# Ledger of designs, part 22: VHH binders against Late secretory pathway protein AVL9 homolog (AVL9)

Target 1, 145 residues: Late secretory pathway protein AVL9 homolog (AVL9), of Homo sapiens (Human) (q8nbf6r17to161)
Amino acid sequence: LHIVVVGFHHKKGCQVEFSYPPLIPGDGHDSHTLPEEWKYLPFLALPDGAHNYQEDTVFFHLPPRNGNGATVFGISCYRQIEAKALKVRQADITRETVQKSVCVLSKLPLYGLLQAKLQLITHAYFEEKDFSQISILKELYEHMN
Key: E = the ipSAE of ESMFold2; O = the ipSAE of OpenDDE; V2 = 0.75 times the mean of E and O plus 0.25 times the DockQ between their complexes.

## First folded at step 20 (VHH; framework vhh_gefurulimab)

Design u4 (from t5 with V101L F102P; at its last look DockQ between E and O 0.01; V2 from the best seeds 0.00; counts 0 for: pae E 16.9 > 2, placed apart)
Fold by OpenDDE, look of step 20:
Structure u4 (fold): chain B 145 residues (1-145), chain A 124 residues (1-124)
Amino acid sequence: as target 1 above (145 residues)
Amino acid sequence: EVQLVESGGGLVKPGGSLRLSCAASGFTFSYYAAAWFRQAPGKEREFVSAISSSGYTYYADSVKGRFTISRDNAKNSLYLQMNSLRAEDTAVYYCAASEWLPYGRTKPSEYDYWGQGTLVTVSS
């Protein structure tokens, strides 16, 4: 089980910005590094054309880690907010809007059970208007375990 | 027990250099963003620099181009290279750690762990 935040970088495209726990053992929570088998995770979580919508939810699958595990199921709720609405503006934000996705990765297909909850959490995450505030995401993880 | 222990402070002339170190123990340092704050006499504690667990660096405008933050996760250590020091850099420098996204946190309340500080005095 992982909570993952994917964001769109104006130069680098969609990237994993946060993972809890880290996707790769020993890495930091804010590592962009992905396992090879999950290299498309950012694109699945924040698909092309996402900017056309204020919010939406997508579902996807990831291959097993290390090739011997079970399929991983992903739920991604993405939103966007005007950069000027943020309480904390980073210098690297050059776009008018900031797009991010909150994802749950699980070995169990919990789509129906998690969709509504994830939407609420994503909304709350955005309402902080400070994406460094990750307590709500950690709480989500703890609640799911 | 979680500990952050700063070292390297001292007296230096204007234009001089110092290198601060912070040794972390009691927690998984590599998972945390780390930061330096400073507090001058009679002033509020202010953000100096931060480095994410992945190595992204952030600086206060007042220290940009002069200070360099770095970390060695293998040694559970945080560093602050301070060059071209000025009298206004005089302060107690604190090491701090926090779990956060790759956006710089500049408020003391945003950090989970703190050291006891090391005094840096810049004086002629």
Scores: ipSAE 0.010, ipTM 0.298, lowest interface PAE 9.7, mean pLDDT 89
Fold by ESMFold2, look of step 20:
Structure u4 (fold): chain B 145 residues (1-145), chain A 124 residues (1-124)
Amino acid sequence: as target 1 above (145 residues)
Amino acid sequence: EVQLVESGGGLVKPGGSLRLSCAASGFTFSYYAAAWFRQAPGKEREFVSAISSSGYTYYADSVKGRFTISRDNAKNSLYLQMNSLRAEDTAVYYCAASEWLPYGRTKPSEYDYWGQGTLVTVSS
């Protein structure tokens, strides 16, 4: 369904920073707006204890968007990087470390090879040292679909 | 009992090659991520390379292009092929394993099981 980047905002807490396709039709890919059914997505994707780890992978479920139906499956690949290592910083980065997760949302169970591919893509995304470079995330989405 | 045993260390001249092995026992190795770390005298243990349970590999920048990590799940073994060795590669090399490792783990505290190490000496 979507590739989503969740990050930590110093005032708003965990929030969606990018989505592809956008979570809300018509919004830009950098919209923070969430469907009502998925208002807890940022907290599921970037759990409270994540700052204690450099990297982690978590699995979660979301309620279906339109009432009864298929559970939405999520897999989140979390990483942490020092803010000083970044080539480009968003203006609201105030912490010494930046925590972000790259998530895949799908109607299908996320097993085996997809986890490995997400881990590889998340590593490459962080290695660019520039979180505004989202082309690799779009490529992942197109590969999966 | 879980056990990791390294072998293959020794003395080699700069530019030479060595192949390290790590034999795993007491657990289902194919379900674990595995890594090599190294520790030079008087220094902190540092990340060298890791391989996921499904075979995806990662390397420290200092060894990329020279070292190759691999695994043979049928033999419960982890390997490190070290080529183009340099004096700064001299260290005790450790095998480590972690249950369901997230991609990119590079800290020693993130690994559950450790071997006793094998010494690699590169003398110029």
Scores: ipSAE 0.000, ipTM 0.104, lowest interface PAE 16.9, mean pLDDT 74
ESMFold2 (binder alone), look of step 20: mean pLDDT 84; pTM 0.866

Design u5 (from t5 with S30R V101Y F102T; at its last look DockQ between E and O 0.02; V2 from the best seeds 0.00; counts 0 for: pae E 12.3 > 2, placed apart)
Fold by OpenDDE, look of step 20:
Structure u5 (fold): chain B 145 residues (1-145), chain A 124 residues (1-124)
Amino acid sequence: as target 1 above (145 residues)
Amino acid sequence: EVQLVESGGGLVKPGGSLRLSCAASGFTFRYYAAAWFRQAPGKEREFVSAISSSGYTYYADSVKGRFTISRDNAKNSLYLQMNSLRAEDTAVYYCAASEWYTYGRTKPSEYDYWGQGTLVTVSS
């Protein structure tokens, strides 16, 4: 189980910005590095055309880590906010809007059970107006375990 | 135990062809990026070619148009078709795999698993 934040960078495109726990033991929570089998995770979580919507939820599957046979199920709730509305603006933010998604990755297909909760958490995350405030994401993880 | 075992090396004349194979075991190879490196005597190990888990390929400039990297996921194997071989292609060729996705991984330090190598000698 992982909570993952995917963001859109104006130059780098979609990328993982945060994972809890880290996707790979020993990595930092802010690592952008992905395992080869999950290289498309950012694009699945924050798909092309996402900017056309204030909010939406997508569902996807990922291959097993290292081919261990266990499919990973992903739920992603993405939103966007005007950059000027943020309390803390990162220096690399050059666009008028900031797009991010909060994702839950699980070996269990908990789509129906998690969608409403994830939407609420995503809303709360955005309402902080400071994406460095990740406590709510950690709480989500703890709640799910 | 994770293993990569290269084969297919040998002596070949300039202009000749050779096909290297790398058999992976101990892990599901299809989820890894894979690459070929080579090391000539007295030289540093250098990048030859890589292929992503999805099949995207890239090559060192020195081998473009002559070498072709491919993989067979069903056989957990990596291949390097080497055509139009030159004396400067003489080296020990190593198979490598990476757990992580990063476009353009060309450094040995960027790969996690390595074979023992197979010697390719191009000589008249």
Scores: ipSAE 0.007, ipTM 0.274, lowest interface PAE 10.5, mean pLDDT 89
Fold by ESMFold2, look of step 20:
Structure u5 (fold): chain B 145 residues (1-145), chain A 124 residues (1-124)
Amino acid sequence: as target 1 above (145 residues)
Amino acid sequence: EVQLVESGGGLVKPGGSLRLSCAASGFTFRYYAAAWFRQAPGKEREFVSAISSSGYTYYADSVKGRFTISRDNAKNSLYLQMNSLRAEDTAVYYCAASEWYTYGRTKPSEYDYWGQGTLVTVSS
């Protein structure tokens, strides 16, 4: 359904930083706005205690949009790095470490296939050490379709 | 053809205010992030402020609290309200737009489209 990046904001807490396609039709890919049905998505994708791990994979469920009964399945790959390692320090990064997760939202519970692919893509995304480089995430989505 | 056209530059005394405008055409502005940069003579183009397609704003430290970026997607326009102007704000101001994810983009190379610029001079 979507590729989503969730990160920690020093004032707002966990928030969606990128979505492709956008979570709300008509919004930009960098919208922080969530559907009401998915208001807890950032916390599911980047759960309490994530700061205790360098990386982890998390599985979760979301309710369907607009009340139609199919469960939405989520898989996220979490990583963290020191802010000093970034090539470009984004203006709102004030913490010693930066935590982000890359998530796939799907109507199908194909966790094994998605987990392996997501781990590779998340590794590549962090290896750029510049989170504004989102082309690999868009390529992932396009190849799924 | 994509165009960005700045206006509103001029001469102003220190402590004064100006409002810059940027008219966009040839693309669907509401899907683009937009930014203001400035360039003083002999200097590199520097980041001033940016606004995401959904309205999230961020600012260079040197202008926080004095400048306000805004957009009107119905009019395909970007604005910069500049208050409490200082001599150090003297520069050519450029409007820029990007179709990619724009969060944290403070480098000119990350923007796809540029205007020709409008001169702001702050002097007594």
Scores: ipSAE 0.006, ipTM 0.167, lowest interface PAE 12.3, mean pLDDT 74
ESMFold2 (binder alone), look of step 20: mean pLDDT 85; pTM 0.876

## First folded at step 21 (VHH; framework vhh_gefurulimab)

Design a11 (from t5 with K64E; at its last look DockQ between E and O 0.27; V2 from the best seeds 0.00; counts 0 for: pae E 12.0 > 2)
Fold by OpenDDE, look of step 21:
Structure a11 (fold): chain B 145 residues (1-145), chain A 124 residues (1-124)
Amino acid sequence: as target 1 above (145 residues)
Amino acid sequence: EVQLVESGGGLVKPGGSLRLSCAASGFTFSYYAAAWFRQAPGKEREFVSAISSSGYTYYADSVEGRFTISRDNAKNSLYLQMNSLRAEDTAVYYCAASEWVFYGRTKPSEYDYWGQGTLVTVSS
């Protein structure tokens, strides 16, 4: 259904930074706007006390969109990296570490099937040390469909 | 077929203003970051400004505060409002597109699609 990257902003808190395809039709991939039904997605994607962990995986579900009754299942792989380790550092990075989760949203509860793959993809995504490098995320989506 | 078509170029006096437009077709423009580049005679093509799919903007130092990049995804259009134009702004201006957030992508090689360019001449 979607690949989603959730990040933690020092002022704004957790937010969607990337979605593929966009969560809202007509929006861009980098839109922070969420459907009302999924307003808690950023909070669900980042584990509690995430800053204490180098990596974690969490599972969640979201309400159906458009009232179609179909629950959406989410799997999120969280990682953090030192900001100084990044090849490309955005100006809004003020913390010593950058925290992000890569999420897969699916209409099927494929938690066990996707966990290992998502962890690998998330690791690779972080190893780029450039979060603008989204090709690996696109490949993940294409592979899933 | 993917196409970007610039318009709005012309002759303007120093201190004047000009608005460039870029019409995109053949792809989902709203999914793409877009940028303006320019190439002056005898010089390399240089980055001017970029805007992400959702409207985050970035400017070259030389145009910051004078130029404004914007987009209308409903019209598949990119714009560049150029104010306080200077002689050194004279160049062929190109619109470009790339699929993801530019994050400071200022190299021509980092963009996938290009227009034919529109000439902007700033002269007294």
Scores: ipSAE 0.059, ipTM 0.522, lowest interface PAE 3.8, mean pLDDT 90
Fold by ESMFold2, look of step 21:
Structure a11 (fold): chain B 145 residues (1-145), chain A 124 residues (1-124)
Amino acid sequence: as target 1 above (145 residues)
Amino acid sequence: EVQLVESGGGLVKPGGSLRLSCAASGFTFSYYAAAWFRQAPGKEREFVSAISSSGYTYYADSVEGRFTISRDNAKNSLYLQMNSLRAEDTAVYYCAASEWVFYGRTKPSEYDYWGQGTLVTVSS
């Protein structure tokens, strides 16, 4: 359905930072806007206790969009990295650590089928040390389809 | 045809200010993220600042607090307000655009469209 990056913004808190395809048709892939049905997505993907872990995998459910059928299934791989390790710092990074999760949203359960793949892709994404490198995320989406 | 045209470059003394403009045409600018890069003589092109389609901004550490990126989607324009200019800011400044920007993509190869550049010289 979508691949989504959720991160922590020093002023705005947890928010969606990237989606492919966009969560709202017509928006840019870097839109922060959420469907009302999915207003809790950032908290489900990057829960409050996440800063206590270097990495974790979380499974969750979302309601369907606009009453359109079945539960949406989510899997999120969370990681934390020190800001000093980044090749390029985003302008608003003021924290010493950066927390992000890479999420897959699907109409089908994503248990063991893609969990290992998502974990590998998330590791590769963080190992670039530059979160603007989204090619690997687009490749994950193409593998799902 | 897609075009990005920079303007506003020139000679300025250290501590001075300039405002760069980039006029976009041939595509729906409001759907794209946009960025400024610069290239000093004998150096590689480097990231300066980016702004998402929704207005989220990102800056290189070397310019944060001195430069402000902005956009006017109604005028298909990108701007860079440069304050407190230093000699090390001397470079050709390039406007760039990409459909796919997360945080402000920082590698030149990740941008689809480029302008011709405008020269900024900071000298006594």
Scores: ipSAE 0.000, ipTM 0.178, lowest interface PAE 12.0, mean pLDDT 74
ESMFold2 (binder alone), look of step 21: mean pLDDT 84; pTM 0.866

Design a12 (from t5 with V101T; at its last look DockQ between E and O 0.06; V2 from the best seeds 0.00; counts 0 for: pae E 15.1 > 2, placed apart)
Fold by ESMFold2, look of step 21:
Structure a12 (fold): chain B 145 residues (1-145), chain A 124 residues (1-124)
Amino acid sequence: as target 1 above (145 residues)
Amino acid sequence: EVQLVESGGGLVKPGGSLRLSCAASGFTFSYYAAAWFRQAPGKEREFVSAISSSGYTYYADSVKGRFTISRDNAKNSLYLQMNSLRAEDTAVYYCAASEWTFYGRTKPSEYDYWGQGTLVTVSS
């Protein structure tokens, strides 16, 4: 259904930072805007306790978009990395670590092989040390289709 | 004081080319994502193109293949090469910069710094 990146912004809190396809038709892949049914998606994907771990995988459900239909299945691979390890230096970095999760949203139940693949892709995404490199995320989506 | 100053606007015939420049000062430009937006008379400001601090580029569908965004971090400058210009490209073009450097942003509210704009008119 979607590949979604959720991150923590020092002023704005947990937000969707990237979606492919966009979560709202007509919005850009970089939109922070969420459907009302999914307003809690960032908190489900990046739970409050996640900052205690270097990496974790969580499963969650979202309501269907129109209040009628099948449950949306989500799997989130969370990681964090020291900000100083990034290739891209940020103008206003006030935190020691950067926290992000890479999520798959699906109309179908998510299986263990998909979980393992998401974990590998999330690891590779963080190993790039440049979160603007989104090619691997688009490849994940296209491979699943 | 942070400043973004656009230049290079003007009158050009359809099918022609124009290069916009944006000079940044008062901050370390290489740390920022940057973008061009435009606003035609009677319309909302719309996204044209963005470039991340690492050089990844984003384009609105309406300009893809005709416009090229680029940056020169040594000169603290952002550029927009506009080719195959059409009448619908007529607008005031704005330079913008964002502290959120990882992703190009398409909404004006997501940019922290703005220039005053440069007018581009495409007409016979």
Scores: ipSAE 0.013, ipTM 0.346, lowest interface PAE 7.6, mean pLDDT 78
Fold by OpenDDE, look of step 22:
Order: C-alpha cells, then sequence, then structure tokens
Structure a12 (fold): chain B 145 residues (1-145), chain A 124 residues (1-124)
C-alpha cells in the first residue's frame, strides 16, 4: 500500500512528488525515482487532457514488483488550482494553474470503496493551499491499514 | 546522538559572500530534508532555504537569486552559499533537518533537529 502524489512540472512533465511509504526502500518520501516496473505511474495518475477538467478520478493497474505475481491497483483523483491561490508555491512554478493527483496503490482492487474517500481527501489536500501539508495523506494511509 | 553543527559564520561587508556549512551526525542524513533558518535579534526565526532528500531546492523570496543551498550526502553535510549579502541578512543561521518533509515546508515546527547556530554579521 502506498499513498502517492503526482504533480505536473512545466518542464519535466508529470512526476511523483511524494510517496508514503517511499516507493523505493531507502529513498526519501519526496523522491522522484520510480521502480522500472512503475515508470508509467505518473502518466497513468495524471493523464493527458487532465487540464480540461477541474477534477476527475482514474483507475489503473501496475505490474507486480520484485518478481511478485500480484498486480497493483491504482486510484487517482486529480485536481487543479490557480497558482496565485496557493499559500506556498514551488520556486519554479511558471504556469497559471497547478495540477496534482492523489493516488492510492493497493494489492486489492478497492476502486468503488475508495473513490469517494479519495475524492474527499484530495479536496482537503488542495484546500490547504499548501501542498507541503501532508497530514491528511498520512491519515489516509493509516486509515487504510 | 543526533547532532547538527553549523560553521562558517562571521563578519562580512555588504555585497560580500559567505559560505555556511552544517555537519550532521547520529542519523542517516540522506533520508532527511534539510533547511536553513535565521533569527535576527528581537525577531522570530524565519525560513531561508531548504533542500529535499531528493535534491529539490526552494528559497525565501528575500534570498532568491542570492543564496544557494546544497548538500553532500557522502559527507553528511549541508551548505549555504550566500552572495550579495545585505545588512538585513544579519542573523544567527540555523541548520535543521526533518524526515517528514518535501517542498514548501517553511515553518520551524516542521523540522525535527536543529543546530546551535552560527552568527552572520553584515556590516560596513
Amino acid sequence: as target 1 above (145 residues)
Amino acid sequence: EVQLVESGGGLVKPGGSLRLSCAASGFTFSYYAAAWFRQAPGKEREFVSAISSSGYTYYADSVKGRFTISRDNAKNSLYLQMNSLRAEDTAVYYCAASEWTFYGRTKPSEYDYWGQGTLVTVSS
């Protein structure tokens, strides 16, 4: 189980900005590094055309890791907010809007069960207007365990 | 025991440069976000710059373009290159670290470990 935040960078594209626990053991929670098996995770979580919607939810699955045969199921709720509305901004933000998604990665296909909860959490996360405020994401993880 | 030890502070003229260092010990520094804060006499401690565990950097508006934060994980060290120093940069500079951070964490309460500080005085 992982909680993952994916953001869109104007130069670098979509990237993992936060993961809990870290996707790669030994990495920090803010590492952008992905397992080879999950190299498409950012694109699945924040797909092309996402900017056309204020909010949406997508479902996907990822290959198993480390030779494990278990498929990983992903739920992503993405939103966008005006950059000027943020209390804390990344130094390199040049776009008028900031797009991010909150994702749950699980070995269980809990799509219907988690969608409503994830939407609420994503809303709360954005309403902080400070994406460094990750307590709500930690609470989500704890609730899932 | 976790320790952060700052060094490199001193007296410098306006427009001058100074490089601060912070040596970490007693924990796996590479797993932590690190930051510089500063506190002028009679003022609250304020955010200067931070670097995430993955190397993402961000700065207070007041130091953007003048200061550069960097880290050397092999040496368990944090650095702050300060250029074009101003009188208002005068303060005790503190090194801080946190395991549970990424970009945008600018509050002292968001950091777990602190050094004792090093004094930077900018005066003509």
Scores: ipSAE 0.015, ipTM 0.330, lowest interface PAE 8.5, mean pLDDT 89
ESMFold2 (binder alone), look of step 21: mean pLDDT 85; pTM 0.873
OpenDDE, look of step 21: ipSAE 0.009; ipTM 0.270
ESMFold2, look of step 22: ipSAE 0.006; ipTM 0.123
ESMFold2 (binder alone), look of step 22: mean pLDDT 84; pTM 0.869

Design a13 (from t5 with W100F; at its last look DockQ between E and O 0.01; V2 from the best seeds 0.00; counts 0 for: pae E 16.3 > 2, grease 25 > 24.2, SAP .676 > .668, placed apart)
Fold by ESMFold2, look of step 21:
Structure a13 (fold): chain B 145 residues (1-145), chain A 124 residues (1-124)
Amino acid sequence: as target 1 above (145 residues)
Amino acid sequence: EVQLVESGGGLVKPGGSLRLSCAASGFTFSYYAAAWFRQAPGKEREFVSAISSSGYTYYADSVKGRFTISRDNAKNSLYLQMNSLRAEDTAVYYCAASEFVFYGRTKPSEYDYWGQGTLVTVSS
């Protein structure tokens, strides 16, 4: 359904920072706006304890949107990096460490091979050290659909 | 018939610049990741830079900050802008393409199609 990046904002807390396709049709890919059914998505994708770990993978479920009837399956792979290592820092990143998760939302149960692929893509995303470089995330979505 | 043809090689003084081009034909280039490799005389072919079909770029540490890879899908072309050239950059440069995009495609075995190479000589 979507590739989503969730990050921690010093003022707003956990929020969606990128979605492809956008979570709300007509919004930009950088919209923070969530459907009401998915208001807890940021907390599911980037758990409270994530700041204590370099990386981990979690699975979660979301209710279907607009009476679709099917449970939405989520897998997130989160990582932490020192903010000073970034090549380009967005103005709203004020913490010494940056935590983000890359999530796949799907109507189908996610298999372990997808988990391994998501972990590799998430690693590459962080290795760029510039979170505005989102092309690898869009490529993941296109290969999956 | 799939073809990759490199051009733009030549003789350049140290510190100079050179722009390599790779023309692709016989396939839909926009669906392919592309890369530059190089091979010095008597050495193994080594990775220089790669770019995904969606524009993700990766560089060998030895060229990072000096070389810039780019692509023009409308012209089915791949480019390598080489600045601040050094004697160790002397090699035959090869264009390569692969159907799938993923980070870490730095091994020659990961690429399906290859050009014949263009010679770059950096010498004082």
Scores: ipSAE 0.000, ipTM 0.110, lowest interface PAE 16.3, mean pLDDT 74
Fold by OpenDDE, look of step 21:
Structure a13 (fold): chain B 145 residues (1-145), chain A 124 residues (1-124)
Amino acid sequence: as target 1 above (145 residues)
Amino acid sequence: EVQLVESGGGLVKPGGSLRLSCAASGFTFSYYAAAWFRQAPGKEREFVSAISSSGYTYYADSVKGRFTISRDNAKNSLYLQMNSLRAEDTAVYYCAASEFVFYGRTKPSEYDYWGQGTLVTVSS
C-alpha cells in the first residue's frame, strides 16, 4: 500500500517525511500531511525511548481510509544514526542523532514475512548516509506489488 | 530497584498553581518516556500529559494550555506545572515511565513503572 518514512526532530516532533505513493493523492512524496484517519501514524510508527536502541521493529494497525474499508497493517523499522555521520546534513537536524523509521503499510498482516526484508532495506537506506536517497524505498514498494 | 516518587501535591484554590515533581531512581530516567496520570475518586485513572525521551510533549485536551510537562535529565526528574487549576483537576496524580512505547501513548497499561501518587485538591 505505502512505504512511509517517519522521522523525529526535537522541534518538529515525529512527522511523515516521505511516502510512496503519497498518502494523500495529489500531494508530493515529501508531504507531511496526513489523512485524518491516519493522523496517529507517526506516533505509532516511531517508538519512544529510541536513544537506548540502535534499531527496533514495531507493528501497528491503522483504521481504513474509508468508512467500510479494511484495516491497514503497519510494520515499522526504527534506526538511528549520528548526525555527524551523514554525508548530507539537513538544516533541520539539530540533534546529535537522527532517528527515523521506515514503514510498510499493507492491507495484509504480513508482519513476519516483511520484517526481515524491511530491516534490510532500512539498513540500506541508512547506509546511504543521505536520506534524500529514496530510490531504495521506491524499489521496495515496486517489489512488494 | 526502579522507583518513582511524586511530590508537590496539596490544597490549592481554584485559579491557583501547583508544580508537581517526580523523582526517579534505580534507572536512567532520561532514556524513558514519562507521563502524568491522575485518578479522581470514583473515576478511572486518566491520562494527563507525557513527554518522550526525545522531548516531545502531548497533553490531554482537558489540560492543554494550563499544564506543562517537563523533565530534567540531570536530576532524573519529571515535572508538571499546573496553572489555572479547577475543581475538576482534583485527583491523585501519578508519575509513570515506560522504557519503550510508541509516541502518544495515553493508556496506563502502556507504562511500566508508577509512583505512589500525590494528592492534588482544588477547592475554595
Scores: ipSAE 0.000, ipTM 0.262, lowest interface PAE 12.4, mean pLDDT 88
ESMFold2 (binder alone), look of step 21: mean pLDDT 85; pTM 0.873

Design a14 (from t5 with Y103W; at its last look DockQ between E and O 0.09; V2 from the best seeds 0.00; counts 0 for: oily run WVFW H100, pae E 12.6 > 2, placed apart)
Fold by OpenDDE, look of step 21:
Structure a14 (fold): chain B 145 residues (1-145), chain A 124 residues (1-124)
Amino acid sequence: as target 1 above (145 residues)
Amino acid sequence: EVQLVESGGGLVKPGGSLRLSCAASGFTFSYYAAAWFRQAPGKEREFVSAISSSGYTYYADSVKGRFTISRDNAKNSLYLQMNSLRAEDTAVYYCAASEWVFWGRTKPSEYDYWGQGTLVTVSS
């Protein structure tokens, strides 16, 4: 269904920073807006105590959208990196580390199948040291379809 | 109706600073990437800087380290802090917005909405 990047903002908390395709039709890929049914997605994607971990993988469920009755399954790979290591930084980064999760939302519970791949992609995404480089995420989506 | 309105332009001496503002209305600005372009007399419109809805920034090489793009989604506003201005920075500066996947779109055709521009003149 979607590739989603969730980040932690020091003032705003957990937010969706990127979605492909957009979670809401008509929104930009970088929109923070969430459908009401998925308002908890950012909190589910970032594990509790995430700052204590260099990397973690979590699994979660989302309710169906549009009343279609289909549960959405999420897998999230969390990582953090020192802000100083980034080539390109968000303007409002004030913390020493940047924390983000790359998530796959699927109608199928493919947790075991996707975990290794998502970890690899997440690692690669972070290794770009430029979170604006989202081509690898798009490729992930295309590969999954 | 979608509208972008630039302000803050003016005359400044070399080495001076200006802060441009762009006020957006008629659409959900927070959903869009925003950018600044500029057009000097007799030259083509060129990319200056862009910012995603999530705050990622991108700059033309010619302005890196001198200009800072920012946005306030609550105010539907885009800003460009211009420091260490040079004569070659003289141009009409335009605010632009687009639904874009952020990876450095630098072409005017890649942006959907435009302001009327504000003139920045850097002269001794």
Scores: ipSAE 0.006, ipTM 0.263, lowest interface PAE 11.0, mean pLDDT 88
Fold by ESMFold2, look of step 21:
Structure a14 (fold): chain B 145 residues (1-145), chain A 124 residues (1-124)
Amino acid sequence: as target 1 above (145 residues)
Amino acid sequence: EVQLVESGGGLVKPGGSLRLSCAASGFTFSYYAAAWFRQAPGKEREFVSAISSSGYTYYADSVKGRFTISRDNAKNSLYLQMNSLRAEDTAVYYCAASEWVFWGRTKPSEYDYWGQGTLVTVSS
């Protein structure tokens, strides 16, 4: 259904930072707005305990959109990196770490091979040290469809 | 003191060109996403173009192919090259910057710093 990036905002907490396609039709890819059915998505994708580890993978469920009865399956690959390692640094140096997760949302149950692919994609995304580089995320979505 | 100052606005005939500049001071501009917005009289402020801290660019469909956003981090400056101007481009143009290093944000509410605006008038 979607590729989603969830991150921690220093003022707003966990939120969706990117979605492809957008979670709400007509919104930009960088919209923070969530469908009501999925209002807890950021917290499912980036749970509190994840910040204690450099990376981890979690599975979660969302209710179907628009009255469908089928569960939406999510897999989130979380990573944390020190802000000083970024090629493009935030102006606020008081924060030491940046936390993000890359999520796949699907109507089908997710297999372990998709987990391995998502972990590789997430690693490559973080290795760019510049989170504005979204081409690899769009490529993942297109290959899933 | 964080400051964004736009310049380069003026009167231009349809089909003409203008180059807008935005000088940033009081912060490390290279760490910020930056954008241009515009507001025509009696209308809501609308997104024109954004550029991430690393140079990835976004454009509104109405300006794609005619406008080019760029930045010069050594000069703490943001630019908008506006070509093939049309009457519909008449507006006050605003420079904006965001704490979000990752994204060039497209909604005004997600930008933390704003300039005072520079008027662009496209008229025969």
Scores: ipSAE 0.005, ipTM 0.163, lowest interface PAE 12.6, mean pLDDT 72
ESMFold2 (binder alone), look of step 21: mean pLDDT 84; pTM 0.868

